# Ledger of designs, part 10: VH-VL binders against q5gan3

Target 1, 136 residues: q5gan3
Amino acid sequence: MDIKMQIGSRNFYTLSIDYPRVNYPKGFRGYCNGLMSYMRGKMQNSDCPKIHYVIHAPWKAIQKFCKYSDSFCENYNEYCTLTQDSLPITVCSLSHQQPPTSCYYNSTLTNQKLYLLCSRKYEADPIGIAGLYSGI
Below, E stands for the ipSAE of ESMFold2; O stands for the ipSAE of OpenDDE; V2 stands for 0.75 times the mean of E and O plus 0.25 times the DockQ between their complexes.

## First folded at step 3 (VH-VL; framework fv_romlusevimab)

Design d5
Fold by ESMFold2-Fast, scan of step 3:
Structure d5 (fold): chain C 136 residues (1-136), chain A 124 residues (1-124), chain B 108 residues (1-108)
Amino acid sequence: as target 1 above (136 residues)
Amino acid sequence: QVQLVQSGSELKKPGASVKVSCKASGYTFTSYAMNWVRQAPGQGLEWMGWINTNTGNPTYAQGFTGRFVFSLDTSVSTASLQISSLKAEDTAVYYCARSDYLTEWGYYYGMDVWGQGTTVTVSS
Amino acid sequence: SYVLTQPPSVSVAPGKTARITCGGNNIGYDSVHWYQQKPGQAPVLVIYRDSNRPSGIPERFSGSNSGNTATLTISGVEAGDEADYYCQVWDSSSDHYVFGGGTKLTVL
């Protein structure tokens, strides 16, 4: 097994998959404020990510989309595919920052198709989300 | 000691062609995209486009289609810009600059390593 | 086409703080990078992703980005900071990099 694929998919599983959706601890205003606080600590970065997606579906249901990655996303330098099914997703979008390090997020629940990044063309694992499908 | 080294200055007549090269060293060539940036005399920086160094697929900004061609020779870690049918308005310094690809976390990267620039002068 | 607006020039006295703005519609949703260019030289990345400093860039360089304005702040300005400064974003709607028009910082 490809080590890059294993590391990438494990990070994706840990940071972008939450099923069944858990409740945030008391004291946080919204799901994303709790999640993003954890992610920043885990990733040890000092900036506030602008957007983050969390899928609320079983890993097996998500993994199947990367069995055959029919496209290549040049800007990510990764294989990618549009999911055929809409998935339940929380969108965490940065609302405001209070410098130097406080980040505040809006939490939005939606059900949409998305572009998955896949570790390779065939028999791949999901490693990220390039974006949501807008339809038009 | 990551660096990009560009070919020397060129003085050309209108209608000629020019090829500017950019040789990378000190890093894995295919792990970074290569950008081309133009700066006309006394003007600002203008992004011309980029080439995916892994796939060889170029993307051109509007205004840089047709006469401009991005290419690679991965065996020598070199990216090239060719300009055909040169016009006076092509007079500029041309820079190559590397950038990281976007990450699965949506991180966008700036251009952290630049070539020294190649001056192309088009005059009669 | 997405346009980034910078003032053409900013003047500051030595030791004071310079602020260079980069205006763009909802630019706070984008990651902003800043470059310093001295005459006859290639640009140097001084801030990436809004507020991060590359190795070797002094602490007096900082950045912010919210709403419709990103700002490069240079505190304790030195004569050697005199240069042109450019902001840049990745425009996700076109999948292209976009530069601002540049700001000439003059240290009096």
Scores: ipSAE 0.642, ipTM 0.860, lowest interface PAE 1.0, mean pLDDT 87

Design d6
Fold by ESMFold2-Fast, scan of step 3:
Structure d6 (fold): chain C 136 residues (1-136), chain A 124 residues (1-124), chain B 108 residues (1-108)
Amino acid sequence: as target 1 above (136 residues)
Amino acid sequence: QVQLVQSGSELKKPGASVKVSCKASGYTFTSYAMNWVRQAPGQGLEWMGWINTNTGNPTYAQGFTGRFVFSLDTSVSTASLQISSLKAEDTAVYYCARSDYLRYWGYYYGMDVWGQGTTVTVSS
Amino acid sequence: SYVLTQPPSVSVAPGKTARITCGGNNIGSKSVHWYQQKPGQAPVLVIYRDSNRPSGIPERFSGSNSGNTATLTISGVEAGDEADYYCQVWDSSSDHYVFGGGTKLTVL
């Protein structure tokens, strides 16, 4: 059995939900540098992810969006839905890296609708973010 | 061992149809998408599209809608490419290649396992 | 559609370093994969996600990606490295994989 599938919701909560938004972590220059360091330690230690999204909303509010998933995101092989509301989101974008050990990120705070990945079609848990809604 | 094995070469006349198969072994078939890549003689690699092996839903690149059909037989871990109404310009080597689905944290994966290729020659 | 530009050919003497470029608008924001294809053979993934080597790929192969250019670097080039090399990215705007046109590496 795939253990990552089993704990997708917990990992998403840990890595992509931060509410209320924490002030810049002590010992780091900027929000995303602290968060991404933590994330690499937890899950992915081999390379620097190019982009990461963090939602600043209560977990229960996010779970509501997965009550019904109107779509299936073929690329992720997961159910998905576009959020009804714009949400406060931090976008962590890779600025530069010093392989193999150091990743440096820019932090951008925005309010956008997003494509949320859900564990199943009905009454599901959020398990990831497929992307941001790109306007028109 | 992880492997993709394709069907043998085909020689067809214009207007005929051909079906190329790609049998997977050594991994869970439905955990990876299957891509189709074309390479015309002396030309580069051209992505034709992929099929989600869990849902059976294909995605075709521009230029490969209509005459090209991706399908699956999950009971034997096999993906297939059918080309109908063959034209001389379809002469090429056709590859299947697997890629991982995007992960919850947005990792984009390359094609790590390839079939050996199937040569399709269309001539009168 | 997103376009990746590679030089059609690169020549290098044995033992020297070859550099094969892959140009694309803001390609540094994308993950670049590199494939080696020898005559009559299927492509082989030699670099994934910009700079990572699959098991079995010699340390002579390395990659980088920043701004508008990704680069595959092959140090201490051997005759057996003679092949076509292709860069590749996922284009999220079209939900398509995109290959570069390929670079023929000649070891003279």
Scores: ipSAE 0.676, ipTM 0.863, lowest interface PAE 0.8, mean pLDDT 87

## First folded at step 4 (VH-VL; framework fv_romlusevimab)

Design e1 (at its last look DockQ between E and O 0.49; V2 from the best seeds 0.00; counts 0 for: pae E 2.7 > 2)
Fold by ESMFold2, look of step 4:
Structure e1 (fold): chain C 136 residues (1-136), chain A 124 residues (1-124), chain B 108 residues (1-108)
Amino acid sequence: as target 1 above (136 residues)
Amino acid sequence: QVQLVQSGSELKKPGASVKVSCKASGYTFTSYAMNWVRQAPGQGLEWMGWINTNTGNPTYAQGFTGRFVFSLDTSVSTASLQISSLKAEDTAVYYCARSDYLTYWGYYYGMDVWGQGTTVTVSS
Amino acid sequence: SYVLTQPPSVSVAPGKTARITCGGNNIGSKYVHWYQQKPGQAPVLVIYRDSNRPSGIPERFSGSNSGNTATLTISGVEAGDEADYYCQVWDSSSDHYVFGGGTKLTVL
């Protein structure tokens, strides 16, 4: 089976934008474990991603960043931009893996600028996060 | 059927140039990056770099930033590797191989389709 | 640049389990791909992203990746599994794919 995650604004909004930040039930062992379990279930994804970023800001505010600059990120084959402002972000990092349903994540809340991937289609809507800006 | 077909083997003298072509079929050429991989006789696989088939911008691995040039002709879904100033050490099989671009989760997939390889022999 | 280390060879009796290791500093944080190459042939992807099988690869092939070691496991080894096996990662610090040195699997 050829397994690949499709980059798209629909998936990005659902999986990487959480505003206001949602609380998960006790059984999720904190924010990232709850969110990553939901994300994997919604996308029918049995893999444990090793890192995932969640932005805690309104979607419309995030959309505006992709209008500022149209740099091209060759590795992603998509447009990209560095956000002008730092954003509240949760970083979910994989602590260990057993069967895919046993993924365990550390949660780190931070405030950082980030590199957004901006669709070559769909009026440059955000479709992903290439990484965090470390120059702060 | 997804396929990469490379040009025929070459026998060259030191100092000459060679161009290896790789024609893609059965998929949208500009949706996948094209990699070049070298394998010297009796040795392992060595990644030489790749080219973004949408922009035409190459990335060369360490050690391949000189005499090696990747190029495209997207009108015929073809990637090419040119090696100039050939040396005996360039004797190898050269493979093209496609790969997906990086996803926002940092997922790079492996190289799922390979060309049959082109043997370049550099002999005095 | 990032280095992947494989044993040069492993030998396994038919029907037994072969384990081919791929060592790298903190390789567990990277996604490992595995290729099979038979003499005179192009490599074939047998495992991608640590443990996933492409269509057409037998379930006897499995992979794992933790800490400093990734492992390709071939259960019920057959003579047709004799080949060179290469691990590969993408190293984000250099923006390079990196291959291991390869392991020759002998079935005897």
Scores: ipSAE 0.372, ipTM 0.787, lowest interface PAE 2.7, mean pLDDT 85
Fold by OpenDDE, look of step 4:
Structure e1 (fold): chain C 136 residues (1-136), chain A 124 residues (1-124), chain B 108 residues (1-108)
Amino acid sequence: as target 1 above (136 residues)
Amino acid sequence: QVQLVQSGSELKKPGASVKVSCKASGYTFTSYAMNWVRQAPGQGLEWMGWINTNTGNPTYAQGFTGRFVFSLDTSVSTASLQISSLKAEDTAVYYCARSDYLTYWGYYYGMDVWGQGTTVTVSS
Amino acid sequence: SYVLTQPPSVSVAPGKTARITCGGNNIGSKYVHWYQQKPGQAPVLVIYRDSNRPSGIPERFSGSNSGNTATLTISGVEAGDEADYYCQVWDSSSDHYVFGGGTKLTVL
């Protein structure tokens, strides 16, 4: 694994993997707001990402899906694979209303299959999420 | 400096073929996707598709399948657009434009570098 | 297919502020890019990812995006700003870049 992929995998782990699943009241934005604030700080980026995914599963449970990637996501120029299992995730979606100095997000807890980006075709590490499986 | 230089204007008859080239310089060619954009006279910009400069796999927008072929010559950092069976409605300026690949983090940008455009005129 | 709607033309007096809108269903959830195209020239990226300016683009150019409308704002409009402006998004559903129809900005 080259340095770029290694960094990518590390960042993905740090920013998206193995966070506690939290039940929150309807309309509560604290989870994603806090998480995204951390992420923006970690990435040293003041921009508000449109969407972010958190997977509430151990890293090893996610790595197994990148043992073999049978697809290539051209848009990302990376190998990708559909997870065999649905995973518990929190989806942080940027709210339409934004204050001047912060990023507000809506939080959605769900259980879905994911398209994972993998660092290579075989025996790879996850480096990101290309999207959610629509179930179609 | 980063730039895309396209081949010169073309005048073709209906039914003929044309190949427009786009030579990249000043950056790593395979690190950015190459897009093709069509602009008919007096009309807006129309995305034709893009080619993955690393894999060579093209993606064509709806309406640009069949007669339109994207290709690469990575040895000379050149992307090409070939249009076969030319029609009068193919008369347009064709642009190549680079864009970065999508990332999970959303660190993708628009088309930040454009070729100067190639005018293709199809007339009997 | 995803559609971006722009007014065909906007007129503004020199020194005033021009606002060019780009409408799209839930466009606020997408990153919007803006291009300036002067007659006989290739488009130039003037705003990327809603509100960011590439190097060399004057601070007079700014962008915003929320709800169903993205807006390119040009303050202190100059004669040289007269051009066609296009908004653009990546549509993940179709895996297409989509351009708006373009807006001709006329400086009166």
Scores: ipSAE 0.506, ipTM 0.848, lowest interface PAE 0.9, mean pLDDT 92
ESMFold2 (binder alone), look of step 4: mean pLDDT 93; pTM 0.947

Design e2 (at its last look DockQ between E and O 0.51; V2 from the best seeds 0.00; counts 0 for: pae E 2.2 > 2)
Fold by OpenDDE, look of step 4:
Structure e2 (fold): chain C 136 residues (1-136), chain A 124 residues (1-124), chain B 108 residues (1-108)
Amino acid sequence: as target 1 above (136 residues)
Amino acid sequence: QVQLVQSGSELKKPGASVKVSCKASGYTFTSYAMNWVRQAPGQGLEWMGWINTNTGNPTYAQGFTGRFVFSLDTSVSTASLQISSLKAEDTAVYYCARSSYLTYWGYYYGMDVWGQGTTVTVSS
Amino acid sequence: SYVLTQPPSVSVAPGKTARITCGGNNIGSKYVHWYQQKPGQAPVLVIYRDSNRPSGIPERFSGSNSGNTATLTISGVEAGDEADYYCQVWDSSSDHYVFGGGTKLTVL
C-alpha cells in the first residue's frame, strides 16, 4: 500500500471511525457541529463539507469488509465494497442556514449498509465511504 | 502547460461516422477523468458522459447511449469520441474536459481544463 | 433528473455588480461550479465548489450557495466579462454532471 493510501486510511480512521454513539434529541446539532469543527481543524481546511459519515464501530470491524472488494467505484477510481451488515452511523449534513464564519450541520443517527472504499482489491484498509446503501 | 488539444472541424453526411480526438499534455493523463460536452448551435452545455482514464470504462449520460463511444489511447494521452449514424441534430461543438476523480474528502472540483472544441456539422 | 435553473439573461452597467443565480432543489447540499464562455471560445472554470477561484481568476468573481440557490457574483463588471455563464453540479442520484441552461451577461 502506497503512502497516499496509508494517509487516506489514517485520516479515515481518525475522522470517521469509532466515535461514541450519542443519543440526542431530534434537531440537535451539537454532535455534528463539534465533530465537523474538529475535522476542519485536523484537515486544516475552512471549507464546510456537504456531508460526513461517522461509523460507531471499531476499526477492526470495518477492516474486515475490505478483505476482498468485488466491485470498483469508477467515480472514485478505487475498489469498493458493500458492507454485509448494517452499521451504526451518524450522518452529518450541511444545513441550509449557515452563519458567516461557521459550519452548521444536521445530525442523523441511523443503521445502514455502506459502500466502503478500499485501498486495494485484497487485504485492504478502508479509506472512505462512497455512500449509503439505499436498497432493502 | 496543462492543455487539451482537439482534432479539427468535421463536415459529414447523415449516416456517416466521425471520430473526435482529444490529446492531453502537461499532466498525468490517467489521474483525471475525461468528460465530453456537447453544445448545439445557440444552445447550452450538455454533459455527454465521461471515461475513466485509468480503467478505460466509459459512463454515458442519458441520451448519449448507442451511437456515442468513448475510447482511449493512453500511449499518446488521447481520448476520443466516436459518433456513428450521424444525424442533423448531432451538429454541434464537442468539447473534451478533464475533471478530478471523486474523493471522500474533496468531492468534485469541476472541469478545470477544456479542449478548444471540435465543430461537427452534419449536412446533406 | 436533477434540474438547474438560470435566468436566460442579465444586464449590468460597467463597474456595477452582476449576480447570476442558479436554482436547484436543495442545491445548497451540492457543490456548485461556474463556467464562463465567451463567444467562439471554450468554457472556463471561474468558480469551483461554491466559492473557490481557480488560479488566474480575478477576485471580482465570487460564489455562494445556500438553500435552493447558488449565486455567481461579479463585482466591478468589465466589458470583457460579457459572456455566457453556466452553473454545474454533480448529481449523485443519476451519476451525472448537470449544467444549468446558461445566463447571457450583457454589459451595457
Scores: ipSAE 0.502, ipTM 0.848, lowest interface PAE 0.9, mean pLDDT 92
Fold by ESMFold2, look of step 4:
Structure e2 (fold): chain C 136 residues (1-136), chain A 124 residues (1-124), chain B 108 residues (1-108)
Amino acid sequence: as target 1 above (136 residues)
Amino acid sequence: QVQLVQSGSELKKPGASVKVSCKASGYTFTSYAMNWVRQAPGQGLEWMGWINTNTGNPTYAQGFTGRFVFSLDTSVSTASLQISSLKAEDTAVYYCARSSYLTYWGYYYGMDVWGQGTTVTVSS
Amino acid sequence: SYVLTQPPSVSVAPGKTARITCGGNNIGSKYVHWYQQKPGQAPVLVIYRDSNRPSGIPERFSGSNSGNTATLTISGVEAGDEADYYCQVWDSSSDHYVFGGGTKLTVL
């Protein structure tokens, strides 16, 4: 049985950090459709991930959040931290109106705090995004 | 060979306690979560909860927060389920099943390896 | 808590296609896993994350998930496919796995 492993720091930087944000042409394929097509090709996987987050902030600023991580996220089995400030992000959400092989994504630009996953092994580098903070 | 081997079936009286063990082999025990699943006779599968095998911190499904205790002995790659104050309705097959932890992309890979099941029978 | 609804039973003639449904509110936004359980045996994962097959599962098993319905499809059904089939999701709001009630597949 195949178990998909979590991505490493290099994959996270490549797939989830885009700063300054690249301006894609309006309409036809859009920001998320291009990005997710690249991601599927690099992963050599026909899966259509349901959601993906892209942070539009300098890598060094993102790394600093993990330097002081003080929580362990049991569900992920990784250290984690809630970012002190909101960050500009694009949320790529899989459209349910399309067959899975089409992998059509909606793009939503927002500014929110998020939970970073920080490597439990080396220097606490960021390795993923656990989710967005949705406080009251 | 990845394998989960459970302890033998038990016949118990109401009010007693039982401990079901689940020994893992063929993989790094602390890299996967351990789940417990109950199946009463003629009934469907019911998730009881899971335990983080790296930290020992359990999560119990609603309805399983009282008499049910998950524990680990990582030195022998073993997860255990203890049921106290047994009732007749605890009669069931109990499975351990490993699963991935939650991925960066917000999903689980499901339960890919199951133990053979342990039948607990509670009768007066 | 999140509820998954399956038909209690499905009957299919040998060689035909069986379709087993799993209903849930906005289940298409979740990843669905499917398990096969034969009498007296532990469940076996047959589909994970909507449409992926573990190694050893025949290609005639496939899955789909959109809207409010996930479907396990078994093409060219054989007598050995008689089993109970369970769908499962992880529900992030409750932090729980949820199983459907199960579907008994009978091969005529």
Scores: ipSAE 0.413, ipTM 0.799, lowest interface PAE 2.2, mean pLDDT 85
ESMFold2 (binder alone), look of step 4: mean pLDDT 93; pTM 0.951

Design e3 (at its last look DockQ between E and O 0.54; V2 from the best seeds 0.00; counts 0 for: pae E 2.2 > 2)
Fold by OpenDDE, look of step 4:
Structure e3 (fold): chain C 136 residues (1-136), chain A 124 residues (1-124), chain B 108 residues (1-108)
Amino acid sequence: as target 1 above (136 residues)
Amino acid sequence: QVQLVQSGSELKKPGASVKVSCKASGYTFTSYAMNWVRQAPGQGLEWMGWINTNTGRPTYAQGFTGRFVFSLDTSVSTASLQISSLKAEDTAVYYCARSDYLTYWGYYYGMDVWGQGTTVTVSS
Amino acid sequence: SYVLTQPPSVSVAPGKTARITCGGNNIGSKSVHWYQQKPGQAPVLVIYRDSNRPSGIPERFSGSNSGNTATLTISGVEAGDEADYYCQVWDSSSNHYVFGGGTKLTVL
């Protein structure tokens, strides 16, 4: 694994993996607002990402899905795989209403299969999420 | 400097074929996807699709399948567009443009480098 | 397919502020890019990801995106700003880049 993939995997772990699952009322924005503020700080980037995923599962439970990638996500130019299991996740979506100097997000807790990006075809580490499985 | 240089203007008869080339320089060719954009006379920009410069796999937009073929020659950092069975409605300026691959963070940076365009005229 | 809607034309006096809109369903959830195209030239990226300027683009150019409308703002418009402007998004559903119809900016 090259240094770029190592960094990517580390960042993915730090920013998306094994965060506590929090129950909150519909419309509550506190979870994602806090998380995304932390993420932006960690990444030293003031941009507001349009979407971010948090997986409420241990790293080892996620790594097993990248043991073998049978697909290639051309848009990402990376190997990818569909998780065999549904995973508990929080989806942070950028709100339509934004203050001038901050990023506000909507939080959605769900349980879905994911398209994971993997660092290589075999015995790889997860480096990101390409998207959610729609079930169609 | 980073640039894309396209081949010269083409004048073709209906039914003929044309191949437009796009040579990249000043950057790592395989680090960016190559897009093709069509602009008919007096019309807007139309995305034709793109090719993954690393894998060589093309993705064609709706309406640009069949007669349109994207290809690469990575040894000379060149992308090509071939149009077969040319029609009068294929008359347009064709642009190549690089764009970054999507990252997990959801960053797209648009098409930041464009070729100068290649005019293809199809007339009897 | 995803559709972006732009006004066909906008006119502005020199020194004034031009605003070019780009409408799309929930466009605020997408990253919008803007291109400037002068007659006989290739397009030039002037705004990427809603509000960011590439190197070499004057600060007079700015962008915003919320709800169903993205806006390209050009302050202190100059004669050289006369051009066609196109908004663009990546539509993940169709796996397409989508351009707006373009807006012709005329400097009076």
Scores: ipSAE 0.524, ipTM 0.848, lowest interface PAE 0.8, mean pLDDT 93
Fold by ESMFold2, look of step 4:
Structure e3 (fold): chain C 136 residues (1-136), chain A 124 residues (1-124), chain B 108 residues (1-108)
Amino acid sequence: as target 1 above (136 residues)
Amino acid sequence: QVQLVQSGSELKKPGASVKVSCKASGYTFTSYAMNWVRQAPGQGLEWMGWINTNTGRPTYAQGFTGRFVFSLDTSVSTASLQISSLKAEDTAVYYCARSDYLTYWGYYYGMDVWGQGTTVTVSS
Amino acid sequence: SYVLTQPPSVSVAPGKTARITCGGNNIGSKSVHWYQQKPGQAPVLVIYRDSNRPSGIPERFSGSNSGNTATLTISGVEAGDEADYYCQVWDSSSNHYVFGGGTKLTVL
């Protein structure tokens, strides 16, 4: 069964925040594969998301970025903001070298600014990540 | 049941205007974006753009940024497409179709409910 | 802008399997949706996000997407499956939905 991922602060905290990032992860092979499997189980979602981001920063700091959101992301129907600072992020990318149905993920640690989705309904809480800032 | 019901087909002369309405029922109108899709006779589907049903802000595909205007009346759960200065090449079936807004994971789920279509015929 | 390429037509014998392709640069990184359109009718979503079936769509419809090709597969093809089939993606670079040109499925 396919269940659409719903935007919500509790789901975002549970699924996208890992601070401090666990030391000696299960390896670069294991971090994202374990996380994405847990996530699908938690959400009862059979989908293999093509990309997922995990932020390794304190929740309070992440919440603060949404306090100043003045942009509206029409495609998401939610407010959004570009973080003022770069954040340590693990990028979980669905592997092209395996069948997509295997849900095998590559894990990449990076440090970048990102676009946060900020709840219209809850005004200030982060509820998702629209993407990474890739400009120069 | 979830439905999109469009206004009746129109026969128009070049230079006239037409307004195609699309009334939604059976769901929360502002929870889904509204798309407009054109299909000329014997041709494929062409995405014209969409309108955010909360803000009323449209996004138009290339080639649809002039004579085509999307609008809403959220009090009656209705989206509208207005075409001004009609040309013979505007002869087509026009569909409204709802889609989910982009999800947290960046997914689009396609257009799961379509109106029945409104045929606009422009002939002199 | 992003282009999706479909064969104009596909012919398949009754009871056999039809495969309708949708080609695009790195389409495997995108979510592909498929629509069936019978003459005089609105399109109907038959597959969304590569391989998911909406409620009410028979199990003989399935989809896949990898590399540069997405495929709609219809097993046990029936005369009632004759229709035009369109693939669709969202292209983030243009901020547009894009339809393929359509494929006419003929059951002979």
Scores: ipSAE 0.426, ipTM 0.804, lowest interface PAE 2.2, mean pLDDT 86
ESMFold2 (binder alone), look of step 4: mean pLDDT 92; pTM 0.943

